# Ledger of designs, part 328: VHH binders against c4kar8

Target 1, 263 residues: c4kar8
Amino acid sequence: MAELSTPSPASPAPLDGGRGDELEKFTLRGARQILQLLQDLITHRGLITAHTGGGHSFMTAVLKVDEERGRVVLDPSPDPQANRRALAAPRLTCVTQLDGIRIQFPLVGLGEGQDKGRPALFAPLPAEMLRLQRREFYRLQVPLAHELSCLLKAEDLARKPVEVSARVIDIGAGGVAVVVPTGAAEFVIGGTLPACRLALPDGEPIELDLEVRNLNRQTQRNGTEQLRVGLRFAALPRAADTRIQRYIFKTERALNAKARGGL
Short names: E, the ipSAE of ESMFold2; O, the ipSAE of OpenDDE; V2, 0.75 times the mean of E and O plus 0.25 times the DockQ between their complexes.

## First folded at step 17 (VHH)

Design kd4 (framework vhh_vobarilizumab_d1; at its last look DockQ between E and O 0.35; V2 from the best seeds 0.00; counts 0 for: pae E 12.6 > 2)
Fold by OpenDDE, look of step 17:
Structure kd4 (fold): chain B 263 residues (1-263), chain A 125 residues (1-125)
Amino acid sequence: as target 1 above (263 residues)
Amino acid sequence: EVQLVESGGGLVQPGGSLRLSCAASGFTFSDYAMAWYRQAPGKGRELVATITEGGSTSYADSVKGRFTISRDNAKNTLYLQMNSLRPEDTAVYYCARVEVWYYDRSGSTYEFDYWGQGTLVTVSS
């Protein structure tokens, strides 16, 4: 009876160096964002796999974030050898998941000590945190209260230019879904809508080109027919991408907080 | 409530010895690192010695080889044995609980959350 050695779950391959540009979109560098994400990890008691290199890792958790002193406190391993490896490592790669989203961040300059009578590991706050939303463009359902809109530059049946103000119902890194009144404009799958304007709550509208990807007719409960239009960002400036990502992140956080009974 | 009460201070001649005690209460003494620091008249606070919960000790250069920090966990007491006292050792000595300590490649960091009222040590001929 050959004991089928269950293959040790392959260490998640180092995030394949997808083009440095794609990872940049998911990298948080803002101090406030980083602090918030770390705090979220604390609140959720998120278990973290800390990689020390050489194929070694241990389980840890963020115990405390000290904003004033710019440090993070981690739960040490019960294995002294793991802690020694962590301290000797030039870099600790922390991997975790929050709400189904993989989070990765580096810690450098680890120290060992005690916090309020408990053994702990100490590190400076990470300079960046990677929040990998599944490439499948997570679509944030936009809260109705946010009243996101997109001004679509389209054509009518007569090919006359028309501007349609559309409500944004979901948004992701790759695009938006909007609802428009039926007959407001003619949309063609694969067609480009140039110089549209996406209104975010945080400032001036973003001008962008949109590509029509999906068209779905929906009948509302009141019997009114609406057209759901899935739109891809055809050309998105980096600054715009950053703003969109920030909005998504902020909104997700707020929604999650509310779901957890946060006032 | 956390309390730290220093004792053993007094007047001593140069070259003399003195033993300070700090009675700790209101917390699990054995779980915390402890420290002695001193403040001379008109001078700032100076860390004198530290002892971890594990018994590892460190000393300021000014007292190294002359002072010994120790602890008795059973008695919840911190000690500072001071030998070969010098006039420059004249100060109020304070016992302190270490809230946070850590060691990294850059060195050791100590943060304190509680301290006693202090005990005066005067070294004078």
Scores: ipSAE 0.769, ipTM 0.898, lowest interface PAE 0.5, mean pLDDT 89
Fold by ESMFold2, look of step 17:
Structure kd4 (fold): chain B 263 residues (1-263), chain A 125 residues (1-125)
Amino acid sequence: as target 1 above (263 residues)
Amino acid sequence: EVQLVESGGGLVQPGGSLRLSCAASGFTFSDYAMAWYRQAPGKGRELVATITEGGSTSYADSVKGRFTISRDNAKNTLYLQMNSLRPEDTAVYYCARVEVWYYDRSGSTYEFDYWGQGTLVTVSS
């Protein structure tokens, strides 16, 4: 309506993070790139942590993006106090992950209202979004044809040594995820697996110590039960780190070239 | 499908009164904020009054104190009581469903997705 007004535009602010000036190379400022990234968060149902300062935060999601009106619509918290803090805050720092990549963006000028009869929070579109694809945060999905494996030196239920050859399903600078049959060994979150061996295609297996970070039980399509084990590199020699980074770089480059045809 | 049907317009003398009605169907009426807007001959659209799901109202300065918006959720009906009518109130009046509304310290914003055919109000001596 011609007589109604929108909130004042928010002034730009640096995204919260480590060293601000070095973050510029990871910052998206193109309107089309920002809209696409927000739409990707909606499509993947990305869960967002919205920080209001003072150690307070709440979980939210982007419900929709309105390009024509220049705004983003967020899911309100079921906790009324969290919503009051968000509306009183000078800005929200929104943090989430998309395909293992850290996404961060500020929202300024938050308001409350309804969208098609449902409560919602509203804000102007961010002028910038941080997309951190640094080696420490990225996890490559390992192609099955590469047949990467990791020999785990673990224990059974009786605390007796057992060796398990586990398929590596993803790999990053800080660790791997592997899959083993259920019952192959006992894994305890926080436990250490010394002297494991990671087999990469380009040389001798790498000996390294692994720490168990997460465990998830999975049922395959054929009904087979397996355990997904998230493992952190406890200490990684420089030569091992270099080989892992080279594998990731070469594999990602090959996958991107196939996906784009001409690249 | 969504239907909004206005009625109650007509010719009235200055200082007179009219009550407009809007019959709503095809949606859960109580879930939506509603509005009246008007368009005078040769002029743009003007927001007249709004009412939220919970009954909070807002008015254009030009009608404040003379017009009253109300709703009856049991009858799926929106009303506009117009008193002390003036020649400048002559317009086609439309009821509209609010798609999105919100407010902050700067004010309120309303966006509409459906409206009726309108009902003509003529105020002339």
Scores: ipSAE 0.005, ipTM 0.272, lowest interface PAE 12.6, mean pLDDT 80
ESMFold2 (binder alone), look of step 17: mean pLDDT 79; pTM 0.777

Design kd5 (framework vhh_vobarilizumab_d1; at its last look DockQ between E and O 0.65; V2 from the best seeds 0.69)
Fold by ESMFold2, look of step 19:
Parts: C-alpha cells; sequence; structure tokens
Structure kd5 (fold): chain B 263 residues (1-263), chain A 125 residues (1-125)
C-alpha cells in the first residue's frame, strides 16, 4: 500500500534564516502585507506547524486576525503539554505552505484564553512573515550513493589555509549543507570561503564562493563529533545555477519514480 | 437574541448584605465567562468580578473577601453575593458576557459583548 494517510505539509521545519541573509528579500514587514497574508491563511484553512524549540512542535491554525487590536487568534493544541511549551517559549515559529508557497512567521507574547466561549491562543501580529516559492526554499536531501562533495578552502585554528573535502547532505537553489569532522577547519558565521569547488556527478566541479550561514555541532552514536555547515552560494554564475537546478530536478524525479515503482 | 436581566438591588445599611442575580437567555450560558461590573455616579466603570465557564473566579481588590461571584449553569443564572457592604459600593451593577478573555505576560484582557440594564445598589444608613 502506497499511502494510508493524508500527506503531511512539505518542509515543516523552520528555514535556516536570519537578519541580512538571502531570505530578506522574501520577508514581508509591512502591516498591510502581513494582514493580507494572515487572512489568506484563514481563508484557505492552512494547517500550521508551530515550533516551540527543543525539537517540539504542534499543529495549529490561524482562526482570525483582529486588525483593530493588532492580534491573531490560534487554535490551541489538544495536548496540554504542547500548549504549556508554547506559552513558555520566548518565540513560536510558525511554518506552513499555501499553494506551493512556504510561509514562516514568528509569534511572541503568546497568551491563553477564550474567544466566544472557545479555548484559543492569542498573540500580537507578527513583525515579519517569510513568503517563498518552492525554488527559494526547497532543499534536496542528497542520496549517499551520489557521494556529492564540496572542497572547502578554509582556515585552521592558526589561520593557515586548509582544504576540507566535505560531504554534501542537502542542496538547493541558494546553497548547500555539508558535514565535516569537528576541528577540520574554523568557520565563522558571515565568513566567505572563496574558490570552493562543488562536485556534481555529471561534469567538472563548479568553482564558487560560499558564505557560512550556520553551524550545528552533531554527536554521532559512536561519540564522534561532526559539524554541519550551512553555506550560501555567493555570486553564482548562471551556468552553475543551471547545472545545480538540473541535478536537483533529475535526482528528485528519479527518487520519486523509485518510490512509485519506477514508472 | 442574547438577554441579561439583573435583579436583587436595593437599599441596604452599611455592613449589610445583598445577593444580585442575572438571568441569561439566548445563548449557551455554560460556554461563556461572565462578569459583574459597576458604575457609581460620576465615576468610570469598574470590573467587580469574573467567573470562567469552568468556575474560576477573579475579583477587584476593592471587593475581595466581601463579594462572591457564582453561577448556576442549569438555571442560566449568574450571582453576586455582596457582604459587609460599604457606602462606596453604591453603584449600578451590570451583568456582562465576556466575548474574549486571555492572559499573557502583560496581564489580563476582558472584552464584553452583552450587558444588562443594571440594578441599583444603595448603601446608606
Amino acid sequence: as target 1 above (263 residues)
Amino acid sequence: EVQLVESGGGLVQPGGSLRLSCAASGFTFSYYAMAWYRQAPGKGRELVATITSGGSTSYADSVKGRFTISRDNAKNTLYLQMNSLRPEDTAVYYCARVEVWYHDRSGSTYEFDYWGQGTLVTVSS
């Protein structure tokens, strides 16, 4: 049996973002834009994954927006623990998808009460909302068999040049995520790694500049540590962009065909 | 249509007691938080007491320990038992239905959508 349940929303995890990154041009900050987007979520009855931190989340929806009072009303979780985590969290990161468009926004100052006799959560309007088409947020999880690698031209602890061959774990229009052994090089968020080389299966490696966007330290079950490095493509030539998009399309199509029996 | 009808007001001496009633109709009473507020002549409105659908209560500092809000969901009736009455309790008392309430880190919010015509309580020797 292929699927026994309703498909889940695509890419529910929060995007790797932040102030001044490549996502800023897709960030809505105008009150009118924010109100309209929230109303669109209400009209389409969009299900939202609300992230409370520590890997915890719950499903919710925007029930109404009150422009005059500057607030939104959300469904509470049926799980009391999820509601307690949401109320205690400094920030609730809401993620959803509407008609193939990813929407992400923070809520702060969450409150608990009732709207017209029904339990509800309340928050001020978000100060910003992220709105992305699939191309702008989609990340292909790279099959291990493809053995994609990226040669990073970085520095060691002594600020001496070092080359690190990093395994690519995901790839999208705007960048890659790689893993390296902890201590293989020093990475600084916002730092630029010039003249790195991304190896795709069907041609010569692509020379490109990378910007470090995030670092996540991971401990494997055997106790060894590795560093997940999120890298943004700096000035990506059109030909390189085309090759990357072709790789993503071909690989996704092959993976989907395998999942459906190879037709 | 939603209606709230207060009764039980009157003239009482300081130290005395009164019990106010509010008959509710036109909605599912047990779903809603309810409140009493009052307005003395020449004064603004004061929230006196609230009671949630689950029975949790809250009181203004000026009436704590002297007034008790309660509800009978089977009779669709809200009550305010007022003991140890003082001249400063003289006011028109209004029963109100709470449309929205919530608590956040900045405090409590109550928004009312229906109220009665009020019942006058006069505390005088």
Scores: ipSAE 0.635, ipTM 0.847, lowest interface PAE 0.9, mean pLDDT 87
Fold by OpenDDE, look of step 17:
Parts: structure tokens; C-alpha cells; sequence
Structure kd5 (fold): chain B 263 residues (1-263), chain A 125 residues (1-125)
């Protein structure tokens, strides 16, 4: 009876080199964004798979972020051999998930030591973090004629409160994507924008809290740079949810009817 | 409260020996790396020696081969054995708790959060 060696589940193939351009949309390079995302990992006690190369990995977590010194502190492996491999590796590839979103980031210049009497691994802050958002929710492309807008309550670079009127480009049950002029406000991924106002064609604006989920700089054909901001509904009242869903449904129906030559 | 109390300082002739002690309290001594610093008159603080929780030691080049840092975890005490003392070793010696240390390819980094009051060592003929 030949024991059929169940093939070890193939290590997830390195993300195929999809066109460098698509990955750039999901890559965070801003210091503040990186710090916030790392802090979110700490807050959620996110387990991280750290890949050291050669098919080896170990489980770790971000224990601390030191902004002043520009370093991240990681939980070492209980396996000394894994730690040795990590320290010997020119690059550590960290993979984790937060809220169903895959996060990947490199660490370079790993060191070993202690923080407040606890063994730890140390690295400089990552220069970039990849956040792959799964479009879990169908998003309706908003017709330009509908002129949907969202008043964003944000902060500028000086942390002064600013209100930014943003055009909604797509909407779904889980959130909206908006476009804003570059420099209109400072957005941080994972940051909350409280008491924003979403304007729908069917009535009064909806007040809601929004969470910044994605930032993408886009250059228009005319050479103007715009910031696309992906926003999640953080706290959506049931009545608001119903209105949004109704709008989506009505609009989709209208678009489909038009596509079929009916209107 | 974290406390570090140095003792054993005094006057010694060149070529003499002295042993400093640092009594630690208010924390789990065995978990922390410890260090000795010194400050000579008119000079800045200088790291003299470090010892990790595991007992790994490092020394400043100026004291290497002459000074020995050690620890007794059972007694919560850090020691600095100083041999072949020189006039240039005259300083106030401080015990310090290492809050953070790490070693990478570029070297070792130490950060300290608590210091003792110091003990004076005078080397004079």
C-alpha cells in the first residue's frame, strides 16, 4: 500500500510580476502611511509570516514602532535557527493580513537584541508596504451626470481641519472612491474621517464616518494630477445603507437599460 | 521604582585594582543588559563596558584587557573589576540599565533608561 505522499501545498507562487504599474497602485511609500499601517498591525495583533528565503519562514509580530529612531521591533521566533536565518538573510519578506487585506513588506538590515528585557528583532522601517485590497464589493461606476459628491472632513499638512469636496467616481455597499485635487488634504491609510457628507441625488446628504483604505495618484490626460481616495463606510446607519443600495440598484438598472438600447 | 546604587569607588595608586558594585532593585535584573559608564572631570560620559542578560560582554578599547564586567543575578548586582588602573581612569563611574540593545551588521547599539548616582574613582599617585 504505497502511502500517497499528499503533495505539500505549493508555496503560494511569488505574486506573478503582473505589470509593475498595477502593484504601484497598492504600494504605500509615505512615511506616515507606513507608520499607521504598522501601528494597525500592532493594535490588531496581526500575525506575520516572515520569509527568510530558501523556502523558510517563521511567525512573528510587530511589537513596537519607533518613529523617532525609524525602527520596527519584531517578535523573534522561538526557534533559534529561524532567527539565525532571518539575521543572515539580506531581506526579510513579511506577509500578513489585516481586515482581509493582504499586506506585504520588506525588511532590510535585521538585527537581534532586547527591548526592555525581552528578546526582539530590530529593523529599519520598511521603505514600502504593499496593501492588496480585494474588491470584495461590487462598485458601481458613478455616471458623470449624477454629480455625486462627498464632503470630506480631513486635515491638511499642518493638521488643520479642512473640508474637501470630492467627486465620487464609484460606489458600493462597502464604500466609495473619490477624487480630490492633489494637496487638498493629507490622507492616511487606516485613518478615519469623521462626519463626512455623501450627497446622493435622491435627497439630503448622508452623514457618515469614512475610513481611508486606498490612495492612488492619477495623472489625467491633461497632465493634471489627482488623488483617488478609496474610502470605507466605517459607521453607516441602516437608513443610509438602504439609500445607498437603492441608488446603486436604480442606477445599475438604468445603465443596463441604456446599454440594451431602451433609453 | 528602579534603583541603581553604585559602590566601591575610592582613591587608588596607579597600577592598583578596584572593584565596583552596583546594586539593582525595582526590576527583574536578570532580564536586562547592564552597563558601566564613566565621566571624567570636564569630559562627557563614556561607555566603559556592557553585559547582556546572557552574559555576553563588550568593552571600550581604553579599558579592554584591564576591566571586567560581571553580574550576579541572584544578588541583583553588577560588578566592574578594574585592574592596572591609570590616572586617565579617574572618573565618576555610573551603573546603567540598558533599555534597548541590538546588534546588526553595522554594530551594536545601546540605549539606557536608568542610571545610578555614580561612585568616584580617583587614580593618583
Amino acid sequence: as target 1 above (263 residues)
Amino acid sequence: EVQLVESGGGLVQPGGSLRLSCAASGFTFSYYAMAWYRQAPGKGRELVATITSGGSTSYADSVKGRFTISRDNAKNTLYLQMNSLRPEDTAVYYCARVEVWYHDRSGSTYEFDYWGQGTLVTVSS
Scores: ipSAE 0.769, ipTM 0.897, lowest interface PAE 0.5, mean pLDDT 89
ESMFold2, look of step 17: ipSAE 0.607; ipTM 0.833
ESMFold2 (binder alone), look of step 17: mean pLDDT 80; pTM 0.787
ESMFold2 (binder alone), look of step 19: mean pLDDT 79; pTM 0.786
OpenDDE, look of step 19: ipSAE 0.761; ipTM 0.899

Design kd6 (framework vhh_vobarilizumab_d1; at its last look DockQ between E and O 0.72; V2 from the best seeds 0.69)
Fold by OpenDDE, look of step 17:
Structure kd6 (fold): chain B 263 residues (1-263), chain A 125 residues (1-125)
Amino acid sequence: as target 1 above (263 residues)
Amino acid sequence: EVQLVESGGGLVQPGGSLRLSCAASGFTFSDYAMAWYRQAPGKGRELVATITSGGSTSYADSVKGRFTISRDNAKNTLYLQMNSLRPEDTAVYYCARVEVWYYDRRGSTYEFDYWGQGTLVTVSS
């Protein structure tokens, strides 16, 4: 009976520096904001996974923030080897979660010592902290029954304006993925599609500008080629954002309820 | 209340020896790094020696090889053995509790939160 060692869920790899522009919106650089967030981590006793590189990590916590001296104090690992790796690392990548929000920040210039007779790790305050609101990165797979569609205002190969009705396959706070027939329009990554219309089940279509972020050709099981287009909301009115979020939330709840056997 | 009381200072001839003691109370002495620093008349504070809770020691270049810092945790006492004393060693010597110390690529940092009243060491012919 070979005990299938269930692979320990790989600690989510530090978010690859995804598309630099999108991450900037979630990056805190203000000294006060950083200090507050660190203080919040202290208050909530947030456990932090500190990545030292090479696939190694250890659990730590922020013990103290010294604003005057511009330093953060961390709980050392009970494993001396982990501490050695941390000290040898040019950069420590700290990952944690607060109120369901993933927080990531780098620490550089790590040192070891004592604070009031207790062993501790010391680092300068992080220059930036990434606060990823789950809502922005979560993409809901749209149930087929909802028949979400997006009217894309695009151009064909001849630069003639065309309107393409595209099925929405996933939706998030930041955008949608749609499928279109191959050759229906010409899409350029980084291009803007103005005055598109997203149809939600709860009312009138939302007019919005979309930016093409990704293009993937997909071959269906039936041999038909489709183009998957990833689209970012370029200018989303607040009211539209609220509607989208409401839809996502409602749909997620319904799906979860169904999965639990409640429907 | 944290208290540090230095003793053992006095007048000594050049080349002589002296042993300073610092009696510590009001805290868990064994958990803290301790230090000796000195202040000569008209001069600023100078760190002389440090000892960690684990017994690791460091010395100023000016006293290296001549001075020895040690501790007796059972007695809550810090010591500074001073040998081969020189006139330039004349100073008030202070015992200090290290609130924070750390070592990084840039070197060691020590921060002190308590110090004694000091004991005068005079090295003169």
Scores: ipSAE 0.759, ipTM 0.896, lowest interface PAE 0.5, mean pLDDT 89
Fold by ESMFold2, look of step 17:
Structure kd6 (fold): chain B 263 residues (1-263), chain A 125 residues (1-125)
Amino acid sequence: as target 1 above (263 residues)
Amino acid sequence: EVQLVESGGGLVQPGGSLRLSCAASGFTFSDYAMAWYRQAPGKGRELVATITSGGSTSYADSVKGRFTISRDNAKNTLYLQMNSLRPEDTAVYYCARVEVWYYDRRGSTYEFDYWGQGTLVTVSS
């Protein structure tokens, strides 16, 4: 029997914007650091997925960086439509990897022209770049069939204790995102929810403290509202961390095997 | 090696015409945007006209409607036709190769890497 090779996704998606505070410690803003990372991408000929919005993207590479002029030069797409979308986009979100490290950076003010007689795209240097190990950025989208839940120990609008069973929609090494009906409880960004319980398939629920990082209101197909709550794990015991990572790894491996078998 | 050699300058009366030529060698002429710039005595350099490899042109406001930049890729030659010349057009005119050009929302950028020695144009009565 033979196992078919499954290629990497053609368009690695940008990281979830609701994780902004969580990602801040991995954000480079020093000019020297940014220049060195861009130079590393040039040296290693890193393939970059450039996202233009509306689900569109194209493959590119950084051809050179000019510190004195404060700009980067990108390889244009062979597809003229992709170039037109890039030039029309208010910003270009570039995503790539270097030695297992995910790199993401925005470019604004894209222009078109030539460098030494060759077509090229031009932009000012990015103001920031994300640099993350996979563990630090990966979030598993929880399959619907798993119906993972987290029991939240929160307060209602009258500041009385309430327990809310929330469906987990994604999970990573540093936290979860859950949904609850709007009005089920009152959440405060920066607030701590002690002694919550995360129910994984492989044993007893994990008791953990959660910190509210973000809130986002969503409207369901039937018009009812849900609240998406981004939650960070407080310090986890090793056993809890191991169980969470094991769940993520096994589920991802199962999803990858399904994708290969479904080709 | 890249060489750019200007010719066609001289003394001309106001209202007259001149045609400048620039012979290019040492590179694939048709791949590069080219430009003319000028330097009047005691003044800084002024970009006069540009032409892209695709034939798109641009002009300084001071020469629009009077000057025409063109190129002959078969002869590796850049031209500047100057009509309705005025005394303020008196300058040394230089042919230049554009190393980098681009357009963005803020406008256009041109950066040059090679220049000729120049040809003097004098417009006087």
Scores: ipSAE 0.594, ipTM 0.840, lowest interface PAE 1.2, mean pLDDT 87
ESMFold2 (binder alone), look of step 17: mean pLDDT 79; pTM 0.784

Design kd7 (framework vhh_vobarilizumab_d1; at its last look DockQ between E and O 0.66; V2 from the best seeds 0.68)
Fold by ESMFold2, look of step 17:
Structure kd7 (fold): chain B 263 residues (1-263), chain A 125 residues (1-125)
Amino acid sequence: as target 1 above (263 residues)
Amino acid sequence: EVQLVESGGGLVQPGGSLRLSCAASGFTFSDYAMAWYRQAPGKGRELVATITDSGSTSYADSVKGRFTISRDNAKNTLYLQMNSLRPEDTAVYYCARIEVWYVDRSGSTYEFDYWGQGTLVTVSS
């Protein structure tokens, strides 16, 4: 076992349930992969936040995995109410980090008892585990000074083509969020915007297809109305992905350097 | 070294009673759930009764109301009081330590790691 990994922040929330299909490519379902990942959590003594629903959670750890019997053994909470909520929950959503990788998995059919004379919780092995690198769940808040934009090829209210230059407010491996003036174009959740162009500071704009995932009307400080549009990258080429990750990396380093220089 | 030593078996007439004892050593007895199981000639083993560290008990249907499992943590001893004995109760009775137990929606699970050499109970006339 190497150096103990840095503990995750207090009570990290599980991922948004509406993102399930977006996360499918990061989902492990192979028995070998699942067992190895659980064993890695045991070896590193990773702290796990177990969500029981209704905003409640407790801290736990995987104590043992038993491949032959198809089960995991968890550390119970010292709080009896937390244990009762866990046993009553239809599923327990476990979230943790291992060496900068976010790991999330459901446990169903939780039981209570003892392992070698010590209280423990028991569950069947999870059928799936999410394994996400930081870049896969991280969203960089784009500095205003960068003035990042995305040219959207959309339609107006009359269903006629219109190009909208939208300011990018955040960016991650899976997509961007942009703002546009209210009424600049008609956006439909689930709709596809083909051949949009994301302008990064260095190099030519990236041509990419975007899918509208969410819409939110916002009022700016000066009272003007704008629309926040959450956009997913569709079929992103590796070269484009590399450029986006490089932008995120360089920008985050620059922002951290300014924060430290202010110390 | 974990040791479990059963005693109290013997020959008894139908309707009679016996009290089996199991002396435990080599572990913290009060931390563990314990069980009795039996094996009749030519048959597989049958779980007879369990008792948790906190004193909660469970019984096979064939012995409910006739057998009582109990424990004395001060003496590190497990007991089985057997009343109204029948010829079909004839078996070797084993004391066992429960390594893992849990209850979930599908029921109870018990897994054993140590057991004694057994004590013979013969019910005949």
Scores: ipSAE 0.572, ipTM 0.836, lowest interface PAE 1.2, mean pLDDT 87
Fold by OpenDDE, look of step 17:
Structure kd7 (fold): chain B 263 residues (1-263), chain A 125 residues (1-125)
Amino acid sequence: as target 1 above (263 residues)
Amino acid sequence: EVQLVESGGGLVQPGGSLRLSCAASGFTFSDYAMAWYRQAPGKGRELVATITDSGSTSYADSVKGRFTISRDNAKNTLYLQMNSLRPEDTAVYYCARIEVWYVDRSGSTYEFDYWGQGTLVTVSS
């Protein structure tokens, strides 16, 4: 009876350098964004695969983020050899997943020690984090004629509450993408925007909470810079969900009919 | 409550020896790295010696070969054996708990969260 060695799930290979330009869209470099994402990893107790090179990796977790000192604290491997490899590596490639989104970030300058009597690994905060958002949900490109808008309750750079009217460019069951003028508000990936208002053509605006999932700066043909913000519905009432789905369905049907020469 | 109480300070002649003790309470002593630091009159704080939970030790260059840091986990006590004392060793000596320490390619980092009231060591002829 040959024991079928269940192939160990292939550690997701570090994303080799696909076309540098496409990855930039998913790369976070803002200090606040990085800190928030790391904090989210802590909150969700996300397991991280840390790659040390040479095909070696170990499981770790972010234990603590120290903003003041600019460091991240990681759970060491129970395998001393893995820790030695990590410390010897010029770069640690950390790979994890949060809410179905693959996250990858480098750590350099790893050290070993203790935090409050517990063994830990220490590193400076990553300079960048890659967040690969898979479009899990079909998103309808909103026709310009529909003039969908979302009133965002956000904060400015001074943390003063501001309301920003944003044009909705696409909508799906899971969220919306909007465009805002650059500098209109400060958005943090993973941040929640409470009590926003989504305006649909079929009635009163829908009040909902939104989570910032993606930020992309776009330069228009006219040279104007705009910020595209990908937003997830954080708390959507059932009635609102139904309305959104109805809108999507109706719009898709109309677009398809037009494409078929029926209008 | 975390408490660190130093003892063993006093007046000693140059070339003499002294042993300092630090009684620790209010935490799992064996889990924490500990340190001695000193402050001479009119001078800043100086790290003297560190000992990890595993017993790994480090010393300031000024005391290396003369001072020995040790610990007795069963007694929750940190020690500093000081030999070949010099007038420049005159200071208030403090016991400290190391909240965070780590070693990287750039060196060692120590952060302290608790310290004692100190014990005065005077080296004078």
Scores: ipSAE 0.806, ipTM 0.915, lowest interface PAE 0.5, mean pLDDT 89
ESMFold2 (binder alone), look of step 17: mean pLDDT 79; pTM 0.778

